# VHH binders against p53848r504to814, part 4

Target 1, 311 residues: p53848r504to814
Amino acid sequence: TYIMAIFNATPDSFSDGGEHFADIESQLNDIIKLCKDALYLHESVIIDVGGCSTRPNSIQASEEEEIRRSIPLIKAIRESTELPQDKVILSIDTYRSNVAKEAIKVGVDIINDISGGLFDSNMFAVIAENPEICYILSHTRGDISTMNRLAHYENFALGDSIQQEFVHNTDIQQLDDLKDKTVLIRNVGQEIGERYIKAIDNGVKRWQILIDPGLGFAKTWKQNLQIIRHIPILKNYSFTMNSNNSQVYVNLRNMPVLLGPSRKKFIGHITKDVDAKQRDFATGAVVASCIGFGSDMVRVHDVKNCSKSIK

## First folded at step 1 (VHH)

Design o03 (framework vhh_7ocj_1)
Fold by ESMFold2-Fast, scan of step 1:
Structure o03 (fold): chain B 311 residues (1-311), chain A 119 residues (1-119)
Amino acid sequence: as target 1 above (311 residues)
Amino acid sequence: QVQLVESGGGLVQAGGSLRLSCAASGSIFSDYAMGWYRQAPGKQRELVAAITSGGDTRYGDFVKGRFTISRGNAKNTVYLQMNSLSVEDTAVYYCTAEPYWGSRDYEYWGQGTQVTVSS
């Protein structure tokens, strides 16, 4: 199980004429500390650098602003003699293909895309051109401003192109008995699979792709809990669909899965806690559940507290 | 527990002024970036103003020069002074708090306060 530590490169100060950033040396020192803390407990660490907020209804930074926030920092991390470079994996949290291109030039290993290619149609081409890059294909619907209104998943709305679906290691009768209870994870799996096929059609390789069902994106807090419980279904899911007068088999079975439950509001619903910092203990418990249900990677704010949940 | 409570909304004549207040629990106020968003009927939420824990401010272009955001550390309250109000400013105004500006995984929202500007 990998640990992905969140580092937001968004400025914590700004002015009328724009934004100013903390000294890059200060940010690098914070990352060095974070990496050393994580590597004390783990064999490697993934740092996920974000230059733009993707939370529902957030203000979007411009592409130029996102590049200014994230690219010099990634470059500084790769050039640091303070870090064991063979143990530090770099991820950039971006849905923009041009940002991904610049990050690849300066040594990023992973593109973490919350949109699964929905927000930028050129993303898959960039990933395909760089077969050494890992791509996290996340599930969402709509865009940043609309996703919280699109959490509507229906039993009969499985897509007109879907012909057959399979849950491996599950009896057909058992699947029929649980059909109403699994509509959400099956819809999520089908939508991930459609984006997966588009990625493959653009030349992306299966071995580059890690899937993220997108906790908190186009989902209610109850739906987030359903997804966590049903990770085994997603990891055993396949289906056939019609595409351009051809039947295509979509196999999501055994794909690596990332989950990012850290400090999200739905955890507060489970414990009735409202303070994000107070959710650290509850986040640790949810992270343990994610790992227990088959998550291969967890994305977290507080590495020290969550490390107790990672074996 | 964290709670944001807005007050100061109401009906005001065009050209008038109104001051919104948002009282925050002490556990978040000093460390968090605070902001105001608004949502008019049938429209998306938009940023009105924000202030970092250090006191730096940002404004939406549509309110720049008319609105002023400030924070009162002793009272754990953020304020939005609204001057030269127009009918277009009619909306529900929401107070927000996040650990730093642009945080992606946690933010707090108040329940909102209605501002209506009559012509």
Scores: ipSAE 0.000, ipTM 0.177, lowest interface PAE 15.9, mean pLDDT 73

Design o04 (framework vhh_7ocj_1)
Fold by ESMFold2-Fast, scan of step 1:
Formats: structure tokens, C-alpha cells, sequence
Structure o04 (fold): chain B 311 residues (1-311), chain A 119 residues (1-119)
């Protein structure tokens, strides 16, 4: 299981991002320490650099600000002789194709796109042009301002275009009660699948894609827990749909899955630990559950507690 | 949806005190993480103080020991007590509330209230 450590290069984060709004030298030193701590227990670490907040209803940095905050830092990380470059994987948290282009130019390995290409129609073309780059295709709905109002999941996400659904290659119509209990994860899988096909149609390769069901994006706290429980369904989900008067088979089976439960409020609902830092201990237990349910990568604020959970 | 309304801003002389209030309506107030941010013209927005739904507090370095954040769940209000004010505290102060699953950011913002500190 891979560990993806969050590094916010934004000034407006309560839990830790404000401490990292500093000059590049100071930020690089923080990242070097983070990497050394993670590599104490792991063979590699992924650093996810964010220059723009993607939280629901947040104020968006301009593209120019996002580039100014993130690209010089990524360049500095890659040029550092203090880091074992073969053990440090770099990700950029961006939904903007121009930011992705600049990040790739300076040595990023992964584009972490909360929107699954919804917010920038040129994103898939950039990923397709760079077949060595991995792309995290995350599930959300609407945009940053509206996603929290779109958490209504019913058995018609893609309407009458969906023809058949399968779990473990079994037609879901043949599974008693499964349809009623899995409406949410099936909707998420269907919408991920639609974005997946669009990415493939634009030249992205299946082997470039990791999927992220998007904990905290267009979902209530109860829905986030349901998604974690149903990761095995998502990892074995496939369906057929009509597109452009032809039938397409969408196979999500065995795709790598990323989950980012770190410090999210639904953890506080379960444990009643409401402070962000108090949730780091609870996050360790939830991370263990995510791994147990089939998560291949976890995105966290506190690498130390996450590392202790992975044995 | 939630609406935040700030009050208590105004003009004050250096060394004086001011108390800001933010009244929240809509969702259950006790579930919110609440914060105060400020922004001076031409400057970046910065965190002044924050208080979690559980009561834990955090302060910006420039206001530690001078400002105190508190919440009154019975009145659905968060407060910022500002003591020993200096000219550098002059800014628009914004109340913020967060509900949607990440305590590292606030989802809702008030309209802001002006605080002006004269020498």
C-alpha cells in the first residue's frame, strides 16, 4: 500500500496549510523532513503538492497563483540532493490542464484531479500526451461551489443509458438485496466509469489511471462510510452502456483505488474526536479499514500514524 | 445552507479593545468549526483565530496573547475578543464556518466587518 502525504502550499488552511505558506527554502525543508520520516518505515513516499484549495465552496486561487505556489516548489524538490529521488514520487493536486503541463515539465509523476476532468476539458489531452504520467480520476459532481448540494444518489445516475451491471462478473439483477444496499457505490462507479471511458477515448491509457471515489466530495458523512465499506464492490464493478448509438463495456475491475479519509469530519462523527489533530489517531484506524477493504493508496495529513497502521 | 452575520467592528484607538460577534443561522451551530480571518487591502487573507466544534482553539502568531476566540452555542454565536489593538490589526474581519468533512478549510463566509485602529 502506497502512502500519499498531503502538502498544502496554500495560505488558507486551518489544520496545517498555513504553516507551509512560507518561502520555498522553508517549504522544501518541511518536505525533506516529511520524506525522511515516511522513508523510515516505507520503501517510497508520494508527496501530493496542492497550490489551490479544492474544498467544497472554497475560494479558488487563479491559475497564475496556483502555478506560482506549486511549480517552483516541485522544481526545488526534484533538484534537491537531500532527497533520495528514486524513492520520492511527486503528485500535484490540480484540476487545471495548464498547471498539469507545467508540473510535468518540472518532474511530477502523478496528476491528482479531484474533478476527473470535469473542470477542465483539456486535462485528458495533457495526460494522453504524457503516457509515463499517472492520473488519479476522482469522483465528484458539479463544481467547487455546488458539489455539497448534489449528494443525492438514486439508481439512475446515467439514466437509461445503463443496460447491465455486474459485480464479480455476476449480473446484479440476480443478487438479492444487493441493488438496494449498493445504490450509492453503483452511482459512483457508473459516473467514474463514464469519465474513464471519456479519458480512454481521448487517448489516456488504462494503466495510467487510478480511481478515487472522492470521500468528502458531493457526499454526506454517512455516504463516506458506505463508500469505504463498499470498496470491494467498486473494485469488482463493471457495466454496459449505450454511447453514440453503440454499446460500450466499462470495466473498473482491478483498477487501483485511492482513499483520502485523513482528518475528514465523518471520522469525528464516529469517534467524537472533533479536532483535526485528534483525528490523526482515529485516521490510523480508518486507514487500516480502508486497506482491509482493498484500498491501494491512502492520502493522509499525518504520515506517522498512517505508517504505524500499515504492517 | 448557512448565513453568517458579523457585528462589532468600527474605529478604535491603539491600545484599545473591541469585541466582534458572528451570528450563525441555518444548520446546527454546535457542529461547525468556526473561525475569524482578516484581510487588509492588497494583502493576503490570514487566519486570526479558529475554534473547533469541540472547543479547541488556534491563533495566528501575531495575535496570540491579545485575542481570544470563544463560542456561545446557546446563542449560535462565535466571538473574537481583541485586546491591545495596534494599527497593524486594521483590516476587514471575516467570520467563517466549516461543516463539510475537512477541518482544514471553512466552507461559509460572512460579508466581513471593518476594524480600523488609529494611532
Amino acid sequence: as target 1 above (311 residues)
Amino acid sequence: QVQLVESGGGLVQAGGSLRLSCAASGRTFSSYDMGWYRQAPGKQRELVAAISSGGSTRYGDFVKGRFTISRGNAKNTVYLQMNSLSVEDTAVYYCAAGLYEDTSYFDYWGQGTQVTVSS
Scores: ipSAE 0.000, ipTM 0.178, lowest interface PAE 13.8, mean pLDDT 74

Design o05 (framework vhh_7ocj_1)
Fold by ESMFold2-Fast, scan of step 1:
Structure o05 (fold): chain B 311 residues (1-311), chain A 119 residues (1-119)
Amino acid sequence: as target 1 above (311 residues)
Amino acid sequence: QVQLVESGGGLVQAGGSLRLSCAASGFTVSSNYMGWYRQAPGKQRELVAAIYSGGSTRYGDFVKGRFTISRGNAKNTVYLQMNSLSVEDTAVYYCAKEYTLGSDWYDYWGQGTQVTVSS
């Protein structure tokens, strides 16, 4: 199981006029400390560098600004003699193809795209041009409140283009007996499959792709729990569909799965912890569950608590 | 910024047809999730039809076989073809772009277009 540590390269506040913004050398030192802590307990670590804040209703950093914040830092990490480079895997959290392109030039290994290519139509072309790069294809649909209020997943079974479904492993026996209980994970799998086929059609290779069912994106807290419990279904799921006037077999079986339950609001709902730091105590238990149900990678804020859960 | 404008509503007799249009600006509809919703008098807003980035579609059971959602890429417009209309289809129809960024969600709605079915 891989551990992916989150590092946010952006400031939360602009009130100080940049006085409290850490320079690249200070950020590198923080990353070195994080890596040393993780590598004390694990053979490798993945660092996920984010150059853009997703805070609601705030202006997003421009593409140029995102590059300015993230690319020099990735370069500094790769040039560091204090890190065992063979044990440090670098990921960039970006939905922008031009940012991905620049990150690849300076030694990133993974593009973590929260949009699954939805926000930037050139993303798949960049990934296809770089077959050594891994791509995380995440599931999102839209607004959680409208989805939950209208019961989208409960009201709709299959997409009109879906012809046949399979669950290939006997972990979940008799899909028909669990039909209504599995609508959510099947819909998630089908929508991931549509993005997967689009990526493949653009030249991305299956071996480049990891899937992320998107805990917290267009899902209620109860649906997040359903997804975690049904990871075995996703890892054994395939279906046929009509695409571009042809029938296509979509095989998601045995694809690596990333789950990011760290500090999500649904953990706070379950434990009644409202503070994100306090949720770190409960996150370890949820991370252990994700691994137990078949997650191949976990994305976390607090490496120390998660390392204790997966030892 | 993002704007959605519905058109094509009106008065129609039971058994008739209407085609609703949703003209989008500020983003491209061809590879994005888009939905049609309706709100009937005294009822909660409900999903009618959805089209996903890959082109697959989903419909509410009450409209399956009668309604068809589609995209017109050249005009950056999403359509709802409504056939065999019944009085129960009377509602204000809304198009929506639903979209998440990071841990947050965004929701863009049109102003709505009235559909009235008489019999």
Scores: ipSAE 0.000, ipTM 0.157, lowest interface PAE 16.5, mean pLDDT 72

Design o06 (framework vhh_7ocj_1)
Fold by ESMFold2-Fast, scan of step 1:
Structure o06 (fold): chain B 311 residues (1-311), chain A 120 residues (1-120)
Amino acid sequence: as target 1 above (311 residues)
Amino acid sequence: QVQLVESGGGLVQAGGSLRLSCAASGSIFSGYAMGWYRQAPGKQRELVAAITTGGSTRYGDFVKGRFTISRGNAKNTVYLQMNSLSVEDTAVYYCAAITDYSQGFYEDYWGQGTQVTVSS
């Protein structure tokens, strides 16, 4: 199981109007310490660099500003002699194809796209041009300003487009018995599958893609917990659909899955009614649950506490 | 549950010093940048000092050279050492755990604030 550590390269993280940035040398030193601490406990670490906030209703940094914040830092990490380069994997958190293109030039290994190509139609073309790059295809609905209002998952199928569905190693009759309990994960899988097919049609290769069901994006806290519990369903899910008057088979079985449970409101909701002594344990327990249910990668703010929980 | 608890505020004469403390849960403290902000009546909130998880610091222009932010003790307390205080430093001081990344659910954790009053 891979650990992906979040690193925010944005002035908004200090909430003071963004007039002054920490310099590149200071940020690199923070990342070097983070990597050394993680590698004490793990054989490798993924650093996910974010230059633009994706939180709901946030004002987006310009593309130029996002590049200014993130690209020099990625370059500095890759050029550092203080890091064991064979054990440090670099990811950039961006939904912009031009930012992804620049990050690839300076040595990033993974494009972490919260929109699954939804916010920038050129993203899949950039990924397809770079078959050595891994792409995280994440689930959301709408855009940054509307996603919080779109957390309604009652319909099993995407309109009339879904013809057959399968959960591998499960009888179809047994799937019917679970229908009401699995609406959310099946809807998420179907919407991921639609984006997956668009990526493949644009030349992206299946081996480049890791899927992220998007905890916290167009979902309530209860829905986030339900997704974690149903990861085995997602990893065994396939279906046929009509798309542009053609029938396609969508196979999500055995795709690597990333989960990012590390969010303030989500964890705070879980701990609201528990003793203060248990607060520190709650985040670790959620990470352990993600791994126990089949997550191949976890994305976290606190690597040290998460490392203890996955032992 | 209370996530951030400030202490150490009070009344002090100009030229004096105070040390503010902010206790956070371990998971918040280790995963977020920690900072101090202040707000005087009728003024907007401004950054006083911040410290990243790796220990890098940032200061507001009004306090550089006079204030020092640090992490201490059980690795879940942030301190603000305030030296050479002036009447212009009078404000409510807020502890914050700050990140602009949330994977959807995002909210800055803020303490309730602690009053610092500097008399002439």
Scores: ipSAE 0.000, ipTM 0.197, lowest interface PAE 13.0, mean pLDDT 73

Design o07 (framework vhh_7ocj_1)
Fold by ESMFold2-Fast, scan of step 1:
Structure o07 (fold): chain B 311 residues (1-311), chain A 119 residues (1-119)
Amino acid sequence: as target 1 above (311 residues)
Amino acid sequence: QVQLVESGGGLVQAGGSLRLSCAASGSTFSEYAMGWYRQAPGKQRELVAAINSGGSTRYGDFVKGRFTISRGNAKNTVYLQMNSLSVEDTAVYYCVASYDFRPEGYDYWGQGTQVTVSS
């Protein structure tokens, strides 16, 4: 199991008038400390740098500002002699293809795209041009301002283009018994599969792709818990669909799965806790559940408390 | 990008033979590995035979020596010759195309063709 530590390059850490250089050094020092703490317990660490909030309903930074916040920091990390570069994997949290291009130039290894290519049609072309880059294909609906209103998975309707579906290692009779309880994970899998096929058609390779069912994006707190419990179904799921006058087989079986439950609102809903920091204990328990159900990577704010569960 | 249409299925007596064909359109056939999978009611899908772009073949254990896969790049078609059929071969047979032949990497599937073997 891999740990992916969240690092937000926030507006609070920057000032105008030339203080940006001092801020970068301070952020680098925070990242060095984070990496040393993680590498004390693990063989490697993934740092996920975000220059723009992807929280539902958040105000989006401009592309230029996102680049100013993230790219110099990624470059500083790669140039640091304080870090074992062979053990530090860098990810950028962005849905913008131009930001991805700039990050790749300065040494990022992973593009973490919450939109699965929905928000920027050029993203897949960028990933295809860089076959050494890993791409996290995440599930969401709509855009940042509307996604919370689109959690409609309980109307018993699967995609109209879906022809046949399979849950491998499961008898057909058992699948029929579970159909009502698995409509959410199957809908999520089908929508991920549609994005997967578009990525492959644009030249992205299967081995570049990790899937993220998108906890907290276009989902209620009960739906987030259902997704965690049904990771084994997602990891054994395939289907056929009609696409561009072709019948296409979509195989999600055994694809690496990332989950990011850390400090999400649904944890606060369960604990009745409104402070994100106070959710760290509950987040640790949820992370352990994600790993137990088959997550290959977990994305977290508090590496120390979460990492004890993945030794 | 690739469309696959199977043909040649039907009813056959145990010990008989059938030849399945799969016609591909919409993309460059010669770049793809091609294969046949089958699925019987209540069972998981299983590999029957596969042929890569270079002509190397793989077969499922229970069909080795009885089935032969071949490809005709000029006609954009892959064939499955099935000999010495048994009741256990009864299934829907699917044609598959992929740039990467590994079972996890298939991009395109046909609609399937029914093969029924009676005793």
Scores: ipSAE 0.000, ipTM 0.114, lowest interface PAE 21.6, mean pLDDT 73

Design o08 (framework vhh_7ocj_1)
Fold by ESMFold2-Fast, scan of step 1:
Structure o08 (fold): chain B 311 residues (1-311), chain A 120 residues (1-120)
Amino acid sequence: as target 1 above (311 residues)
Amino acid sequence: QVQLVESGGGLVQAGGSLRLSCAASGFTFSDYGMGWYRQAPGKQRELVAAISSGGYTRYGDFVKGRFTISRGNAKNTVYLQMNSLSVEDTAVYYCARELPYSGSYTFDYWGQGTQVTVSS
């Protein structure tokens, strides 16, 4: 299981005890400490640098501001002699293709795109032009301002666009018995599949893609728990659908899955924790559940409490 | 200004067919999912069919196998082909522009509606 540690390079985000944006040298020192702590317990660590808030209803930083916040930091991390570069994987949290291009130039390994290419139509072309780059294809609905109002996952009869649906390594009778209980994860998988096919059609390769079902984005707290419980279904899911003028087979089986339950409000709802930082220990228990249900990567704010769950 | 204009409604006998059209203007049609909703007097509005920008479709349980949604991006038009109509299909049918991302079930613009009446 990989650990992806969140590092917020935004003025209003917490980063190792700060409430305001710190200078690059200070941020690099924080990242070095974080990496050393993680590498004490794990073979490698992924650092996910975010220069723009994706929180629901947040005001978006400009592309220029996002680049100014994130790109020099990524460059500094890659140039650091304090870090074992072969054990540190760099990710950038961005939905903007121009930011992704700049990050790739300075040594990022992963593009973490909350929108699955929806917010920037050039994103898939950038990923396709860089076959060594891993792309996290995340599930959401609407945009930053509307996503929380779009958590209605109605069970429609599978439309004519979906010809066949399979959950592999599953008994047929058990699948039929659980059909109504799996509507949410099947809807999420189908919507991910549509974005997956668009990525492939634009030249992105299957081996570049990691799936994130998007805990907390266009989902209620109960739906977040259902998704965690049903990760095995997503990892064994395939279907055929009509797309444009062709029938296509969508195979999500055995794709790596990332889950980011860290400091989400739904953990506070379950445990009655009021402060995001106070939820860190409880987050460890949820992370253990994510791993137990088949998550390949977990995205967290507090590596130490996460490590207690997977050590 | 976003505008959705439905046409093709009318009176038809049970077992018959109708084709509804919705002409869209004021936005880049190919970027948006479209849907058809219906509402009978005294009942809640229900989703009949939806089609994503990429052509992915979904249908309500009661119309699956009988109705087909399609889109013509060159004409900025979404269609609903209704076959094997029954009296229970009688309703005002509304064209709607869905928020981006297939399956959202949320719409930000509506047409005025077109009446479909199926006689026994």
Scores: ipSAE 0.000, ipTM 0.244, lowest interface PAE 14.0, mean pLDDT 74

Design o09 (framework vhh_7ocj_1)
Fold by ESMFold2-Fast, scan of step 1:
Order: sequence, then structure tokens, then C-alpha cells
Structure o09 (fold): chain B 311 residues (1-311), chain A 119 residues (1-119)
Amino acid sequence: as target 1 above (311 residues)
Amino acid sequence: QVQLVESGGGLVQAGGSLRLSCAASGSIFSIYAMGWYRQAPGKQRELVAAITSGDSTRYGDFVKGRFTISRGNAKNTVYLQMNSLSVEDTAVYYCAAHTEYDLYSGQYWGQGTQVTVSS
């Protein structure tokens, strides 16, 4: 199981009218410490650099500001002699194709896109032009300001095979009960599959794509828990859809899955915590559940404590 | 690209009826499903009813037995017949269209029509 450590790239004095750039040397030193801590427990680490908050209802940084925050830092990480470069995988958390282009130029390995290409129509073309790049295709709906209003899920797909995948080892009454309880994960799988087909049609290769069902994006806290329990369904999900006068078979089976439960608000509903940082203890238990249900990668704030759950 | 034009909203007394209409134009062949959603002040947008290109229907439990979604002779038009209205049905009603190729990003919304139910 891979560990993806979150690093939010914020400048020391952006509130002063942006006269000062982020202190790259200080941020690099923080990343070096984070990498050393992670590599004590793992043979590799993924660092996910975010220059702009993707939290629902957050104020979005401009593209120029996102580039200013993230690109020089990524370059500094790749040029560092203090890091074992063969053990550090570098990801950028961005939904903007121009940011992705700049990050690729300075040595990023992964584009982590919360929108699955939805927020920027040029994203898939950028990924297709760079077949060495891994792309995380995440599920959401609407945009940053509206996604939480779109958490109502109904099944519109035709000919999905969820029932057949689980048929040989269960009776028919169990399957009917399962169908009623799986409307959410089936909708998420269908919407991911549609974005997947669009990516493939734009030249992206299947081997570039890792899927993320998007905990906390366009979902209630109960729906987030349901998704975690149903990861095995997502990893075995396929369906048929109609596209341009033709039936298209969409196969998501055996695709690697990333989950990012770290400090999400839904953990606070269980523990009754309001402060995201105070949810770290509960996050370890949720991370263990994600891995137990088949997550191939976990995205976390507290690498040291979450690493204990992976072992 | 799909465009939606809504009509039929208004003020009605409790126990009354209204019929909403939604006409889609543009890439109508690409529409897999059309539906009605509603949003009351301070609440999240929720599904009222939907109909697929194969004429399968879905309804929210809160409209049980009272609302009916149907299609017009032109397959690009859908109607929502709302019977036995209560004050709790007061909301802005939105028509939506879902396309087969890009259900998620291909989701198109109408501007919304106000339905107000008085006691």
C-alpha cells in the first residue's frame, strides 16, 4: 500500500499583498523531514503538493498564484541532494491543465485531479501528451461551491454487472438487499467510468489512471462511510452505457484505488470533533478500514501515525 | 451541448395541482435521462423525479404517490404533474438533463422555476 503525504504549499506573507514569495528553502526542509519520517517505515513515499485548497466552498487561488506556490517547490524537491530521489514520488494536487503542464516540466510524476477533468476541459489532452505521467481521476459533482448540494444519488446506468460479480457465492435474496444498499457506489462508479471513457477517448492510457471515489466531495458523512465499505464493489465494477449511437462497455475492475479520509469532516461526525486536526486519532482507524477494504493508496496529513495502520 | 427551458411554476393553495414542463434543445440525442430537482431555502438540492430515454422512472420518497413524470411526443420534453401539494413542496424546481457520454460533466441545468404553496 502506498502512502501519499499531503503538503499544503502556503507562503509566509501572501496576506501582505503577495510581495513575498513562499520561502522555498523552509518548505523544502519541512518536506525533507516528512520524507525521512515516511521512509523510515516505507520503501517509498508520495508527496502531494497542493497550491490551492480544494475543500468545498473554499476561495480558489488564481492560476498564477497556484503556479507561484507549487512549481518552484516541486523543482526544489527534484533538485535536492538531501532526498533519495529514487524513493520519492512527486504528485501535484491540481485541477488546472496549465498548472499540470508546468509541474510536468519540473519533474512531477502524478497529477492528482479532484475533478476528473471536469473543471478544465484541456486536462485529458495534457495527460495524453505525457504517457509517463500517472493521473488520479477523482469523483465529484458540480464545482467547489456547489458540490455539497449535489449529494443525491440515483442510478441512471444501464447493464451494470455488480450483481453478476457477486452472484456465485450468495443467494438471490442477498443480491436484492445488496442492490438496494449499493445505489451510491454504483452511481459513483458510473460517473467515474464516464470520465474514464472520456479520458481514454482523448488518448489517455488505462495504465496511467488511478481512481479516487472522492471522500468528502459531493457526499454526506454517511455516504463517505458507505463508500469505504463498498470499495470492493468499485474494484469489481463494470457497466454498459450508450454513447453516440453505440453501446460502450466500461470496465473499472482491477484499477488501483486511492482514498483520502485524513481529517475529513465526516470523521468529526463520528467523534463529534469540529477541529480537523483533532480527528487524527480517528483517522488512523478509518485508514485501516480503507486498506482492509482494498485501497491501494491512502492520502494523509499525519504520515507517522497513519503508517502504523498500514503495517 | 444542451439547453433547457422550464415553465409552469407559480403560486397554488395547499391541496392544489401544478404541471411543470421542460423542453431540451441542442444535442438532444445525447440525453440519457431528464429529471426534476428542487431546492428549498437553506436545504440541499434533491431529486424529485427522473425519466430515462428508455422511459424508466425514479421518484423521491417525499413525493410518494403525488407526483408523476412523463415525456411529451417530442422525446426532448418532460412534464412533472404535481398533485395534492403541501406547503412543504415550496421550493425552486430545476430541470436537469444527463448525457450518456459525460453524465457527470454533461449534466445541464435549467434556470429554475419557483413553486409556492400557501396554506
Scores: ipSAE 0.000, ipTM 0.111, lowest interface PAE 20.5, mean pLDDT 72

Design o10 (framework vhh_7ocj_1)
Fold by ESMFold2-Fast, scan of step 1:
Structure o10 (fold): chain B 311 residues (1-311), chain A 122 residues (1-122)
Amino acid sequence: as target 1 above (311 residues)
Amino acid sequence: QVQLVESGGGLVQAGGSLRLSCAASGFTLSTYAMGWYRQAPGKQRELVAAISTGGSTRYGDFVKGRFTISRGNAKNTVYLQMNSLSVEDTAVYYCATGDSYWEYTSGAFDYWGQGTQVTVSS
């Protein structure tokens, strides 16, 4: 199981205003310490650098500002002689193709795209041009301002373009109990599958893609828990659909899955924790559940406490 | 500014056909699921047809086999081809952005067009 540590290169992650924000050396020192702590317990670590907040109702940084925040830092990490470069994997958290392109130039290994290519139509072309790059295809609906209003999964029948569904290669029509209880994860899987097929059609290779069902994005707290429980279904899910007068087979089986439960509001709702930091202890238990249900990667704020849950 | 502008409505006789267009400006519609809704006088707004970003379609039971939704991404436009029209199809037709093709609720959309009137006479 891989651990992906979050590093926010946004104003919200700095306590001492613009001076600390502009200081690449201080940020690099924080990352070096984080990597050394993680590598004490693990063979490798993934650092996920975010230059733009995806919180609902947040003001989005401009593309130029996002590049200014993230790209020099990624370059500094890659040029550091204090880090074992063969054990540090770099990810950038961006939905912008131009940001992804610049990050690839300075040595990033993973593009972590909350939108699954939805917010920037050129993203898949950039990923396809770089077959060595891993792409995290995340599930969401709408955009940052609307996603909380789009969490209706159980109120509608599956679209009539979907012909057959399979779990473990078994037609879901033959699994009545499972069919009734898994509407949410199947809808999420179908929407991921639609984005997956578009990525493949644009030249992205299956081996580049890791799936993130998007905990906290267009989902209620109960839906987040249901998704975690149903990861085995997603990892064994496939379906056929009609598109352009042809039948398309969409196979999500055995795709690696990332889950990011760290400090999500639904953990605080369950435990009554009010602060993100107070959720770190509860996150450890949820992370252990994610791993137990088949998550291949977990995305966390607190590497030290989370690392105790990972083998 | 984000705008959706419907066109192609009008008066047609029962059994006839119309093609509605919805032109988007201020955003790229290929990144959004798109839907057509209609509202007849004294009735609630209802989903007619929807198309996902990947091209998957969904139709209301009352129009299946008669209407076809499609994308013209090069023109940043979505279309609704209406065949075998009946008097019951008389309504104002609205274009809207949305999420997945099966989850179109009127309260969830980012933006709606102003509507185009379709009147079917006997």
Scores: ipSAE 0.000, ipTM 0.141, lowest interface PAE 18.7, mean pLDDT 72

Design o11 (framework vhh_7ocj_1)
Fold by ESMFold2-Fast, scan of step 1:
Structure o11 (fold): chain B 311 residues (1-311), chain A 119 residues (1-119)
Amino acid sequence: as target 1 above (311 residues)
Amino acid sequence: QVQLVESGGGLVQAGGSLRLSCAASGNIFSSYAMGWYRQAPGKQRELVAAISSGDRTRYGDFVKGRFTISRGNAKNTVYLQMNSLSVEDTAVYYCAAKYDSEGLFYNYWGQGTQVTVSS
């Protein structure tokens, strides 16, 4: 199981006197400390640098501002002699192909795209041109302003485009839309599979792709819990569909799965917590559940509490 | 929160006509692609007709020339005009919607409405 630590390279919202950001040196020092803490317990660490908020209904930074926030920091991390470069994996949290392109130039290993290429049609071409890059294909619906209204997954009926579904290596062999509690995870898997096929058709290789069912994106808190419980279904899911006058087999089996439950609003709802620090304690329990159900990577704010769940 | 409610089904004699309606909830209707599917007992569900957010249409092979799909954005409703009906058109007809017009899967489905064509 890998740990992906979140680092927000966003401005200090309460500093109106000039530059809102901490300087690169102080941000680098924070990352060095984070890496040293993680590497004490793990063979490697993944740092996920975010230059723009992907929170539902958030105001988006411009592409130029996102680059200004994230790219110099990534460059500084890669040039640091205080970090064991072979043990530090760099990810950038972006849905913009131009940002991804710039990040690749300065040494990122992973593009973490909450939209699965939905927000920027050029993303898959950038990933395909860089076969050494890992791409996290995340599930969402609509866009950042509309995703909260698109959390309806109930009463899905198989259409002409889906010919057959399989859930391998499980006790679930027959799926029944009217009785089956797996409608949500099957909808998520089918939508991920559609994006997966588009990525492959654009030249992205299967070995580049890690899937993320998108906890908190176009989903209610109860739906987030259902997804965690049903990770084994997703990891054993395949289906056949009709696409562009041909039959396409979509195989999601054994693809690595990332989950990002850290400090999501639904954890606060369950525990009745509103304090982010108090949610960190509850997050450890949710992370343990994600790992227990088959998550290959977890994305977290607090590496120490996550590490206790793994060790 | 998108709900689809079908109406207009019923019993009709061969050679007759029916018009199905599907009322969709919400202001997002005009950006959605809409479709009609049907399923007879013991058969697979099949595409009858689809209409994109830009009003491009496509039809299943067995209904081309007989059925017409249209939308009324002012009423958040999609229609299926069915002419020259045959016994083989007997099925439950489902309304479907997808937010991604280029997507392959319909995200929202109605409960279905029965169409029975007598000989």
Scores: ipSAE 0.000, ipTM 0.222, lowest interface PAE 15.4, mean pLDDT 74

